VH-VL binders against Small ribosomal subunit protein uS7c (rps7). Designs and how they scored, part 13

Target 1, 178 residues: Small ribosomal subunit protein uS7c (rps7), of Euglena longa (Euglenophycean alga) (Astasia longa) (p14760)
Amino acid sequence: MSTRKLQKRKILPNDSIYNSLLVSQTINKILSKGKKNIARYIFYKSMQNIEKIKNENPLDIFKKAVDNATPSIELRTQKRKKGQISKISIKTKLERRNKIALKFIINSAKKRSEKNIIQKLQGEILDAYNNTGAAVQKKEEIEKSKSPVNNNKKFISKNKKSKNKKQKKRLKRKKNIY
Below, E stands for the ipSAE of ESMFold2; O stands for the ipSAE of OpenDDE; V2 stands for 0.75 times the mean of E and O plus 0.25 times the DockQ between their complexes.

## First folded at step 4 (VH-VL; framework fv_benmelstobart)

Design s38 (from b13 with heavy chain Y106S; at its last look DockQ between E and O 0.19; V2 from the best seeds 0.00; counts 0 for: pae E 12.6 > 2, placed apart)
Fold by OpenDDE, look of step 5:
Structure s38 (fold): chain C 178 residues (1-178), chain A 120 residues (1-120), chain B 107 residues (1-107)
Amino acid sequence: as target 1 above (178 residues)
Amino acid sequence: QITLKESGPTLVKPTQTLTLTCTVSGFSLSSYYVHWIRQPPGKALEWLGVIYYSGSTDYNAAFMSRLTITKDNSKNQVVLTMNNMDPVDTATYYCARDYYDLRGYSFDYWGQGTLVTVSS
Amino acid sequence: DIQMTQSPSSLSASVGDRVTITCKASQDISNYVAWYQQKPGKAPKLLIYAASSLQSGVPDRFSGSGYGTDFTFTISSLQPEDIATYFCQQYDNLPYTFGQGTKLEIK
């Protein structure tokens, strides 16, 4: 029984510029391939642009955006016996839900059509601030799923059909060689 | 100056609905969470619920069926509504500000509280 | 719900004494603990946040420590104006919960 040493939760320090944990977490979410300086640059430039546009505290704007994108519940996938996957609604910690919101914002930003990542992030934050955009839509989708999932909708993960088709095609190809 | 002030009836009959209003000054409801906390006489503090920037809410599960929190940012007011009041609900009710930043700042400013007595 | 077990329930000490109050959480809550002072007929006043951070305007005789499940609140030198009930509070998870309180009196 591998005693997984409870990894001591590394306390993430507050951001040095905004003195905000939210900012630190956001920068970490932006972080790609260990390039923390680039992630910081992207975030801070986005905030500066937002400040210029709104003539308000960019941190307050960002907090509101995150709040708007924060779901009230988390959907977790439970593997039931016989390969059935069910989604259960769990009320998780607000911090966890905020992390989900950050994920929504960052992922949605990356999918935007603006020319650079700074503009994409800026755009998504501002949309979320206005309770619009893809991040907020994702939140709403999660919250709508709280409706009594009529037990009967077999969310058949489309992904298992694709893997089985690929495996069947591979097995058929092997049989024809021999 | 930052202030919160609770207002509403101080006497409620059993089964009736309590409505309290928290009026805030010196800050915007769009920038701070506002919580409701109550304290029965001589007892510990009990968290009731919170209203966020967006107007979304979370409630203590013990009160979820009876409790509603709303706000009007333009009026700087947060409203608590609690149905089916019982003598056990007799307490001082507080609204408090929370500067939340994932980890939160806890309750840095409180109203003075209003004693609500539930009696026939 | 996270339970906050506070001890002692009451304490009597002399002016100038060191006073210590403890709070134990039912689970690991990192440093998401606040300490409040409540005087009779008044709202609680925030003294300590993040387990050890002193709120602005609060005297430095007040301090907090701890991480995880065990937390300590200390008054280094008790003053007459410190007569109050003190509460710990966790804000790691909803619902927020408070300790039972410690009534502090001066001998």
Scores: ipSAE 0.313, ipTM 0.756, lowest interface PAE 2.6, mean pLDDT 87
Fold by ESMFold2-Fast, scan of step 4:
Structure s38 (fold): chain C 178 residues (1-178), chain A 120 residues (1-120), chain B 107 residues (1-107)
Amino acid sequence: as target 1 above (178 residues)
Amino acid sequence: QITLKESGPTLVKPTQTLTLTCTVSGFSLSSYYVHWIRQPPGKALEWLGVIYYSGSTDYNAAFMSRLTITKDNSKNQVVLTMNNMDPVDTATYYCARDYYDLRGYSFDYWGQGTLVTVSS
Amino acid sequence: DIQMTQSPSSLSASVGDRVTITCKASQDISNYVAWYQQKPGKAPKLLIYAASSLQSGVPDRFSGSGYGTDFTFTISSLQPEDIATYFCQQYDNLPYTFGQGTKLEIK
């Protein structure tokens, strides 16, 4: 006779340098199929560089960067009746949305023009900290996609010529729902 | 040993504000989430809101206009404030722990609950 | 909000019986379902998470299955101490929502 093994609860531990769950999660995302030591080196070295540049606690800068890149909702692919697929907006808990932000930061960093991954990562973190950059742009795309303003864009663009700045202000403004 | 315990008034008059405190032991509020859930007598559980390790919050939209959840990590306490209490708010109120985990646990430890009766 | 519809609302069974409770979500929630046991005057106790994962310290006669919208909770051989109300819960989308509960009684 055999007994089934009870599933063990698993908690992601805080990292050893900053004692931060967010940092541990970030290191895990940097190199999913690479060696953890390399991912740790890349992350910690980028943080050291940020500290030298800003003369501030790099963990506080990183937390704000993640916050700025975190969308208020999550987009999900849902299979409809008759095999059709559509995107829906869902509101998940903060930790799942933080993972989206981390993916945006890391993937955006990899696409940067700097010469090495450490410089790419520190650059993307600093941009996000300042509420700019590719990661924040991806977050803003999600924010816009949940709004009916996106559907109105086609009608405005087809029938109206005006300054781009005014069009952008209109498209970003909340609409009344009846 | 991990524990959560709710405390606060057991009787509230209509229109008054309810304040409940959840005191935790055996874990840090800087590493875990705490949720508030209630259960009217003989009815289903109803999720009210959560406070994350960061201090950010999310609320059930049905209660958002009158609910506030705060915490003090140094005191090991999470506080729920609900305004404009009504007899329909009579329920046992629970706080429960959740944590940062890819496997998606829901509520692994609960307080014993405190019955709050709303009547004149 | 995601609606969780639980059935049956109550059932009676004998010690040693196989007991099955079902839960249906109004939309796809993957495997983000938990099952709780609640005894009178007590807080709920987590039994199953992620639809099919057994919580540490919970007897292996309890099991769960399902994915998407249809979920099942099973007690393979009912014991007297299992008499309680059982609740399903989705934790995929906020607000978290619970089934109405199934009251389990002994014949």
Scores: ipSAE 0.091, ipTM 0.638, lowest interface PAE 5.2, mean pLDDT 82
Fold by ESMFold2, look of step 5:
Structure s38 (fold): chain C 178 residues (1-178), chain A 120 residues (1-120), chain B 107 residues (1-107)
Amino acid sequence: as target 1 above (178 residues)
Amino acid sequence: QITLKESGPTLVKPTQTLTLTCTVSGFSLSSYYVHWIRQPPGKALEWLGVIYYSGSTDYNAAFMSRLTITKDNSKNQVVLTMNNMDPVDTATYYCARDYYDLRGYSFDYWGQGTLVTVSS
Amino acid sequence: DIQMTQSPSSLSASVGDRVTITCKASQDISNYVAWYQQKPGKAPKLLIYAASSLQSGVPDRFSGSGYGTDFTFTISSLQPEDIATYFCQQYDNLPYTFGQGTKLEIK
């Protein structure tokens, strides 16, 4: 039998600057035809620029940006009615949900109008950090497409101008209730 | 040294709202998740919820949406609010740290816990 | 929710014995299993993560194995200080869930 233990997580080591698996995963998604050193330069330079702009820890900024672009943060374990549930969000592992966010950030960055890919990536990360930008918009589109039922109710549409609009639900739910 | 410490009332009456504060030291709430877990006497641990470093939350459906978790990064505090307490909610309440970026781990640091008794 | 079924519920063993505890998940959770030691009146202590990885500072007499749904925790040579309750936890999907525990006593 084998003498060494192999783990699925070991196939992608943490990055050397931030010691972060998330950073390693991001660098791999930037790769152009396996040009790892170029992808690392692009990412680390973007992070350095973000630090200069925000005067804050750029890894913390990046983690918040990824979290803001990650689907299902406000979704409870809705695997009940409505037949099919999103294939991405409801039953997926936490790692897979963050991989989706990385895809949104990188793909959205590529579509930006800044002069080079470094500026594009830093701009998208900063926008996502502020809970705006195309990556967050894509995340919001996925969240809206999951479990949208009870038409005209339960989507916290309190400004509904209807004759039957009265008797607010007093249930104080905290996750995707209002 | 990494520490978490739960503080708040140890006795509440039925129907009252429980508020517990987790004060952390040795790490940043901007970089780690904090979870709340409870353990009824002699029973298994129950996961209550998590607050992410962005401030977003997820809660266990079993607690019927009577939970709120908030945080203040500058005060190193995570606050659990649980409405409409019932004697069945008597348990030791823990906060615990989770480091998302190295997902191979689970709860590596726990607070010492605080026993909350729900009784008249 | 993913159910974690742990066996046995209690064990009595002598110093030096090999102790084995099992945990079954109600669905495939890959290797996202942790094992904890909890002594009376104390918070849980993480021993094993990712099914088989030893947490820093934990003696190597503790080990774990498994993948998918069936997981095993082993103490290779029981020591007097190992009296505690041991339990598994899955962290593949929220809500995270725990086994009911195995109370280990020294006879």
Scores: ipSAE 0.005, ipTM 0.507, lowest interface PAE 12.6, mean pLDDT 78
ESMFold2 (binder alone), look of step 5: mean pLDDT 92; pTM 0.940

Design s60 (from b13 with light chain A50D S53N)
Fold by ESMFold2-Fast, scan of step 4:
Structure s60 (fold): chain C 178 residues (1-178), chain A 120 residues (1-120), chain B 107 residues (1-107)
Amino acid sequence: as target 1 above (178 residues)
Amino acid sequence: QITLKESGPTLVKPTQTLTLTCTVSGFSLSSYYVHWIRQPPGKALEWLGVIYYSGSTDYNAAFMSRLTITKDNSKNQVVLTMNNMDPVDTATYYCARDYYDLRGYYFDYWGQGTLVTVSS
Amino acid sequence: DIQMTQSPSSLSASVGDRVTITCKASQDISNYVAWYQQKPGKAPKLLIYDASNLQSGVPDRFSGSGYGTDFTFTISSLQPEDIATYFCQQYDNLPYTFGQGTKLEIK
């Protein structure tokens, strides 16, 4: 019973300033190596600067920026017979698509011309908030691609397939015991 | 005070188009997402779709071929349009608010609902 | 689509009783489940979100628990005003789906 509880998946906690899971995920994506305190500083300082510029809740601005950079579908590469690669359009869950938007924003920010990472990140967030900038351009490329390719709505989740596999294994084990 | 209120025809003939309007007060459509949910008499709630800050939408695949959600932030209104109504579409239609965080959408405020009957 | 299965479909209990309703998801939904109360002729009211968090203004006799696929909703001491239908909802993936509801009546 207690052993069962210990096997449950850990969930990422909300951040301490905005009480937002989206903010926690963003901080985790800013720095792949190094100290989390630096990633927190970069993000929160960018938010503080945005608040001063816009005189609005910076979390609301950030959430809208992420929404504007979130594609409506994912493009998956599929290997056809004789090695030909084709793209197919798949509608995945919103959380997964939001994480793609976060990567677009962070990676686009790093490529900006501003002097430091804080200014780069705030600039990309503000551009995305206004439905412009490199992150939004990446999203628009995906949106345009859905027209010439398969547009069939399909919910695909590797996590759900893995879970189904674990469930089948559990059922098989229990049946064998009986 | 936060309110959402559905309005539109209460009776629709088979094959006609349903248009419902959700008028919001006490919050901005520039800061919150709005969803449409319906409930046939005596049955479970059924999610229809959502409209985001940007005006982008997501629809339940079962309805996407005949469903459109739009909004006008300046009028505080969200509009649901559903084509080719059938008696099976008889239900109470709700609009509901959600302010997204990465964790997805649960609905903190609902409109009162409007019963739409589809009959000849 | 993720199926949400509630049990029981209906329940009769006395004032002061502990009432438990269960909800099972067809797939792992982490803690992305909400519980609603719906009285006849009224819109649903949010009671619990993230499986166990109590919505502001909701009495503390209501609680939720669970993770993954198995979730429970509890009323620790049933009051007359709790007569309603209760629904669970998953918000892990589109389309968002609801349980079929549990109708609660007082004996």
Scores: ipSAE 0.007, ipTM 0.566, lowest interface PAE 8.1, mean pLDDT 81

## First folded at step 5 (VH-VL; from s23 with heavy chain Y106S; framework fv_benmelstobart)

Design t1 (at its last look DockQ between E and O 0.33; V2 from the best seeds 0.00; counts 0 for: pae E 6.9 > 2)
Fold by OpenDDE, look of step 5:
Structure t1 (fold): chain C 178 residues (1-178), chain A 120 residues (1-120), chain B 107 residues (1-107)
Amino acid sequence: as target 1 above (178 residues)
Amino acid sequence: QITLKESGPTLVKPTQTLTLTCTVSGFSLSSYYVHWIRQPPGKALEWLGVIYYSGSTDYNAAFMSRLTITKDNSKNQVVLTMNNMDPVDTATYYCARDYYDLRAYSFDYWGQGTLVTVSS
Amino acid sequence: DIQMTQSPSSLSASVGDRVTITCKASQDISNYVAWYQQKPGKAPKLLIYAASSLQSGVPDRFSGSGYGTDFTFTISSLQPEDIATYFCQQYDNLPYTFGQGTKLEIK
């Protein structure tokens, strides 16, 4: 029985510039390949640009954006015995839901068409602030799934068909070599 | 100076709807969450619900079917509506602010509270 | 819902005494605990947040400790003006919940 040492949840400190845990979490979400300084730079520059554009506290704008992208529920995938994947709606902690919102914002920002990551992030935050953009749409999609409609929609993850096709192709290739 | 003030009827008949207004000053509703909490006489505090920056809300499940919270940022007002009041709902009702930054700062400022009596 | 079990329900102490109140959470809530003072006919006043952080303007005789499930609130030297009911609160998860309160009196 592997006694998984309950890793003491490292308490993430507040950001030093904004004194905000939200900012710290966001920077961590932006973080790629351990380059924390770049992540900080991206975030702070985005915030500075937002401040210039809106002439308001960028942190307040960001908080509102996150709030707008925060779903009321979390969808979790439950694996049932017969390989059926069902999504269940769970009411999770607000903190968790906010983290999901951050994920939506960051991922959506990366998919935007602006030239650089700073502009992409800035654009997505501002859209979310205005209750628009891809992050907010994702939120809405999750919330719509809560409607008691047909629990039976077998979200057959298309991904299993592709893996089986790749495995079948590999097995067919092995059979043709012998 | 930061202030919250509850206003509304202090007497409600059974089955009637309670409407309370929280008027805030010294801060913006766009920058703080506002919560409603009640306290029956001589009893513990009970959290009712919260309204967020966007106007979205969360409610205590015990009251979800009867409780609605709305706000007008421009008027600095948060409104609580509770349907089908019962004598058991007799309590002092408070609004309180919360500076939420992924972690709640808890309730740093409270209204004075308003005693609502449900009696026939 | 997270239950906050507060003890004792009532306490009588003398001026200058050390007073200790405990709160136990039904689950791990990290440090998301606040302590309030409520005087008769008044709204609760925040004293401690994040289990151990003193609210601005609150005297340093007030303190809090704990992490996880067990939390302690302490008054190092009880003053006459400290007569009140004290409440713990968790804000780890919705719905937020409070302890039952501790009524503090001065002998």
Scores: ipSAE 0.369, ipTM 0.768, lowest interface PAE 1.8, mean pLDDT 87
Fold by ESMFold2, look of step 5:
Structure t1 (fold): chain C 178 residues (1-178), chain A 120 residues (1-120), chain B 107 residues (1-107)
Amino acid sequence: as target 1 above (178 residues)
Amino acid sequence: QITLKESGPTLVKPTQTLTLTCTVSGFSLSSYYVHWIRQPPGKALEWLGVIYYSGSTDYNAAFMSRLTITKDNSKNQVVLTMNNMDPVDTATYYCARDYYDLRAYSFDYWGQGTLVTVSS
Amino acid sequence: DIQMTQSPSSLSASVGDRVTITCKASQDISNYVAWYQQKPGKAPKLLIYAASSLQSGVPDRFSGSGYGTDFTFTISSLQPEDIATYFCQQYDNLPYTFGQGTKLEIK
């Protein structure tokens, strides 16, 4: 993880419409490199639609949505002897704060049922602004795993593996009925 | 014109609760976050915490058990509450603004500061 | 916490001298360093951010450089009004941390 040479990070310029670094970061996350004009159109149109719906500054709405979707912790999976998997929580670093929240919002928007990506994105932003929706739910699920520092051993869990085996066994039982 | 101003008591007895108010003008709390920083006499500055647009906070772990930061957007005020004050907490307390993207810039505007003395 | 170790703790220089102050971070903080000037009884004043970017309204005799762990602050030609305490700050991660300061005096 150590760096062998010094690296200078470039400063990502603010977007041209809102003069916002957050907006620039969002546009970069919507689509892969090389599709920047499409990503700009999607985001700016979503923001225009939000302004019509809420009659409020859409950048302020977006900033609150991002704050609501930002988790205070991250989960790391740690391998152990005997094939056990343990999870530990760590405090979210500043460099990852916006990246995580934007990923939750954009990924959750793509899974929505609205007719196009613009309406999907505006719907997810409005839900997150109201502290609801799938992006905020994902943030809340991660935050529920938070535990005091002196309880590191209590972070070890196999709950998902146990539920998956139980669900698999239930499916076998239902098949045997027929 | 951008301004921040700290107000509150300047003398607090040990074990009492300190409440300081930062009144801001000339900028939007949706674009800038307010931080609290203190400076004990003759010593380095210590960052205490920040409040975000949503009202969520981050605190320095050294003070987290005693520290609460809240805001009242209608009054343009950010309030610091620190419980169980001790003489070691004697310091000048500042509020300062930082851009909402916390690593883009640094504290470009500070309040004048208020000296809080903790003694009997 | 990221420790910022500042050197020297104090220095005396003559008007017109070149003054150099250094900060060392306990880990790689990229360019997330700011430098402040603080005069007695006053709030800190931001001079430099992002290691080398001059804050608006700050005279260009002030400059900064560095990346990673080692950072330098320079006054190219000391003026009488530059008498103050100077300190660095990292803003790569919370809690933000500050150097202990360098008290600058005129000989």
Scores: ipSAE 0.074, ipTM 0.645, lowest interface PAE 6.9, mean pLDDT 82
ESMFold2 (binder alone), look of step 5: mean pLDDT 93; pTM 0.945

## First folded at step 6 (VH-VL; framework fv_benmelstobart)

Design u1 (from s34 with heavy chain L102F; at its last look DockQ between E and O 0.39; V2 from the best seeds 0.66)
Fold by ESMFold2, look of step 7:
Structure u1 (fold): chain C 178 residues (1-178), chain A 120 residues (1-120), chain B 107 residues (1-107)
Amino acid sequence: as target 1 above (178 residues)
Amino acid sequence: QITLKESGPTLVKPTQTLTLTCTVSGFSLSSYYVHWIRQPPGKALEWLGVIYYSGSTDYNAAFMSRLTITKDNSKNQVVLTMNNMDPVDTATYYCARDYYDFRGYGMDVWGQGTLVTVSS
Amino acid sequence: DIQMTQSPSSLSASVGDRVTITCKASQDISNYVAWYQQKPGKAPKLLIYAASSLQSGVPDRFSGSGYGTDFTFTISSLQPEDIATYFCQQYDNLPYTFGQGTKLEIK
């Protein structure tokens, strides 16, 4: 039997253009290993296009976009009594919450209808910067599922019109816990 | 020159609401998080909360029910509001910036602080 | 909340001495520790971040080390201007928390 050594956290170097750990983390999530040059090109071109559109520092735009897509909690799965699965939240570690936001932005960008992945990514970043778009919507869905006010009739669900995912957006009322 | 400066009342009566304004210069609120921290006389520093690039916030749970942090990037201002002040809230209040980039790098510049006394 | 237990609470040393201050975190915080200097009536000044990284403009007689739960701050050769209170701070988890400080005096 082998005893696994405690895994030390791997620290990515900052990217070479913006000197930013956030950028390095984002590039690392766009594509798998071995495709980093393509992922860098995609991200940097998206950022250049954003700079031209907004005439502002694109790293600042991206940081605000990430914050808008960052939930205040992460839901974890744990086993509940009688074999049902329930989730618990963790609120305390910003790095973990930011990783979730990056996944929301990248995965939502891939689902967009624009011509190419560069335009998809820049569109999602700009939407998140403006506090809109699918990544922010996913963050808002997580925030509603954790809030005590979600257990009241007033905040059960914003329902169908533009994006209909009824069963995934429906919150069952729970008793308020204080 | 990079500066943060806390301003507001220095004497507050119990139950009153404290409002402090952190005015920043030499950097953009779009590039840094801003934290509020206090230090009761002769005691350890206590972190109160942070406002993010988006304007969203996190608060220390001990103060969350009575604490609000807001900002206006165009005015270079971050505002702390704390309701229902009590004599135990007597402290020097600081704002401080943090270059947050997926991780923090320490609070590299602090305001001078403002002593707020809560007394009947 | 993560408790930062700092020791000693005070110490006296002579100019030129090596000074060591420790902090212990109540849980693993990797290297997310900062060290600050605070002189009476003044705001804290950041000296060290990420446990061991020296802040720009800070003399290299100041250093830090540690990973996980045990952290050390060192002044390699104490100078008269180093009279201050020093404290550690963790920034791995919210709420951020501080050690209670070490008051450093010159003999």
Scores: ipSAE 0.751, ipTM 0.883, lowest interface PAE 0.8, mean pLDDT 84
Fold by OpenDDE, look of step 9:
Structure u1 (fold): chain C 178 residues (1-178), chain A 120 residues (1-120), chain B 107 residues (1-107)
Amino acid sequence: as target 1 above (178 residues)
Amino acid sequence: QITLKESGPTLVKPTQTLTLTCTVSGFSLSSYYVHWIRQPPGKALEWLGVIYYSGSTDYNAAFMSRLTITKDNSKNQVVLTMNNMDPVDTATYYCARDYYDFRGYGMDVWGQGTLVTVSS
Amino acid sequence: DIQMTQSPSSLSASVGDRVTITCKASQDISNYVAWYQQKPGKAPKLLIYAASSLQSGVPDRFSGSGYGTDFTFTISSLQPEDIATYFCQQYDNLPYTFGQGTKLEIK
């Protein structure tokens, strides 16, 4: 029984500029290939730009943006009996939901068409602040899924199509041998 | 000075709707969550719900069907609406602020509370 | 819902005594615990947040400890002005829940 040592969750310190855990978490989310200084630069420059544009506290703007992108529920995949996979809506901790929001914002920012990552991030944050943009849309999509799936739409797991294709291929191979 | 103040009717008849207003001063609703908490006489505190920066809300499931929280940042007001009041809902109702930064810091400032009595 | 079991329900102590109140959570809530003081006819006052962080302006005779499920609130030297009911609260998950309270009296 592998006693998985409860890895003491390393407490992430607040960032040095805004004294914010949110900022630290965001920087870590932006972080790619261990280049933390670049991630910091990207975030802080984005925030500076936002501050100039809005003439408000950029941290407050960012907090509101994150809040707007925070889903009320989380969709989790549940394995049912007989190999059926269903998505269930669960109410998770606010912190978890906020992490999801951050993921939405960062990932959506990366997909934007602006020329550089700073402008992309800035743009997505501002859109989210205004309750628009791809991050907010993702949130809305999740929340819409709460609707009682009365629709018997058999989410036929793509896996059944692959199994049926494999079975059809196996049956075709058997027919060609005789 | 940072203040929250609950206002509204102190007497409600059964089946009627309670509307309470929390007026805040000294801080922005855009920077703080606001919670509603109630306390029946001589009993423990009960969390009712919260309104976030964006105006989104979460409620205690026990009250979700009859509780609504809204806010107007420009007016510095948070409003609690609770339908179908019952004598069991007699309590002191509080609004309280909470600073949130991916972690909670507790409810650091409370209103004085308003006693709401539900009686025929 | 997360249950916060607070003990004792009531406590009587002398001025200068060390007072300890405990709160047990029904599940692991890390350090997402606050402690409040409520005087008669008054709103609760935040004393401790994050299980062990002292709220600004609160005397240092108040302290909190704990992580996970077991939490402790301590008054190192009880003062007459400390007569109140004390509550623990978890804010790890919604709904937020409070302990039953501990009524503290002075002998």
Scores: ipSAE 0.804, ipTM 0.888, lowest interface PAE 0.6, mean pLDDT 90
ESMFold2, look of step 6: ipSAE 0.727; ipTM 0.864
ESMFold2 (binder alone), look of step 6: mean pLDDT 91; pTM 0.933
OpenDDE, look of step 6: ipSAE 0.732; ipTM 0.854
ESMFold2 (binder alone), look of step 7: mean pLDDT 91; pTM 0.933
OpenDDE, look of step 7: ipSAE 0.713; ipTM 0.847
ESMFold2, look of step 9: ipSAE 0.707; ipTM 0.862
ESMFold2 (binder alone), look of step 9: mean pLDDT 92; pTM 0.937

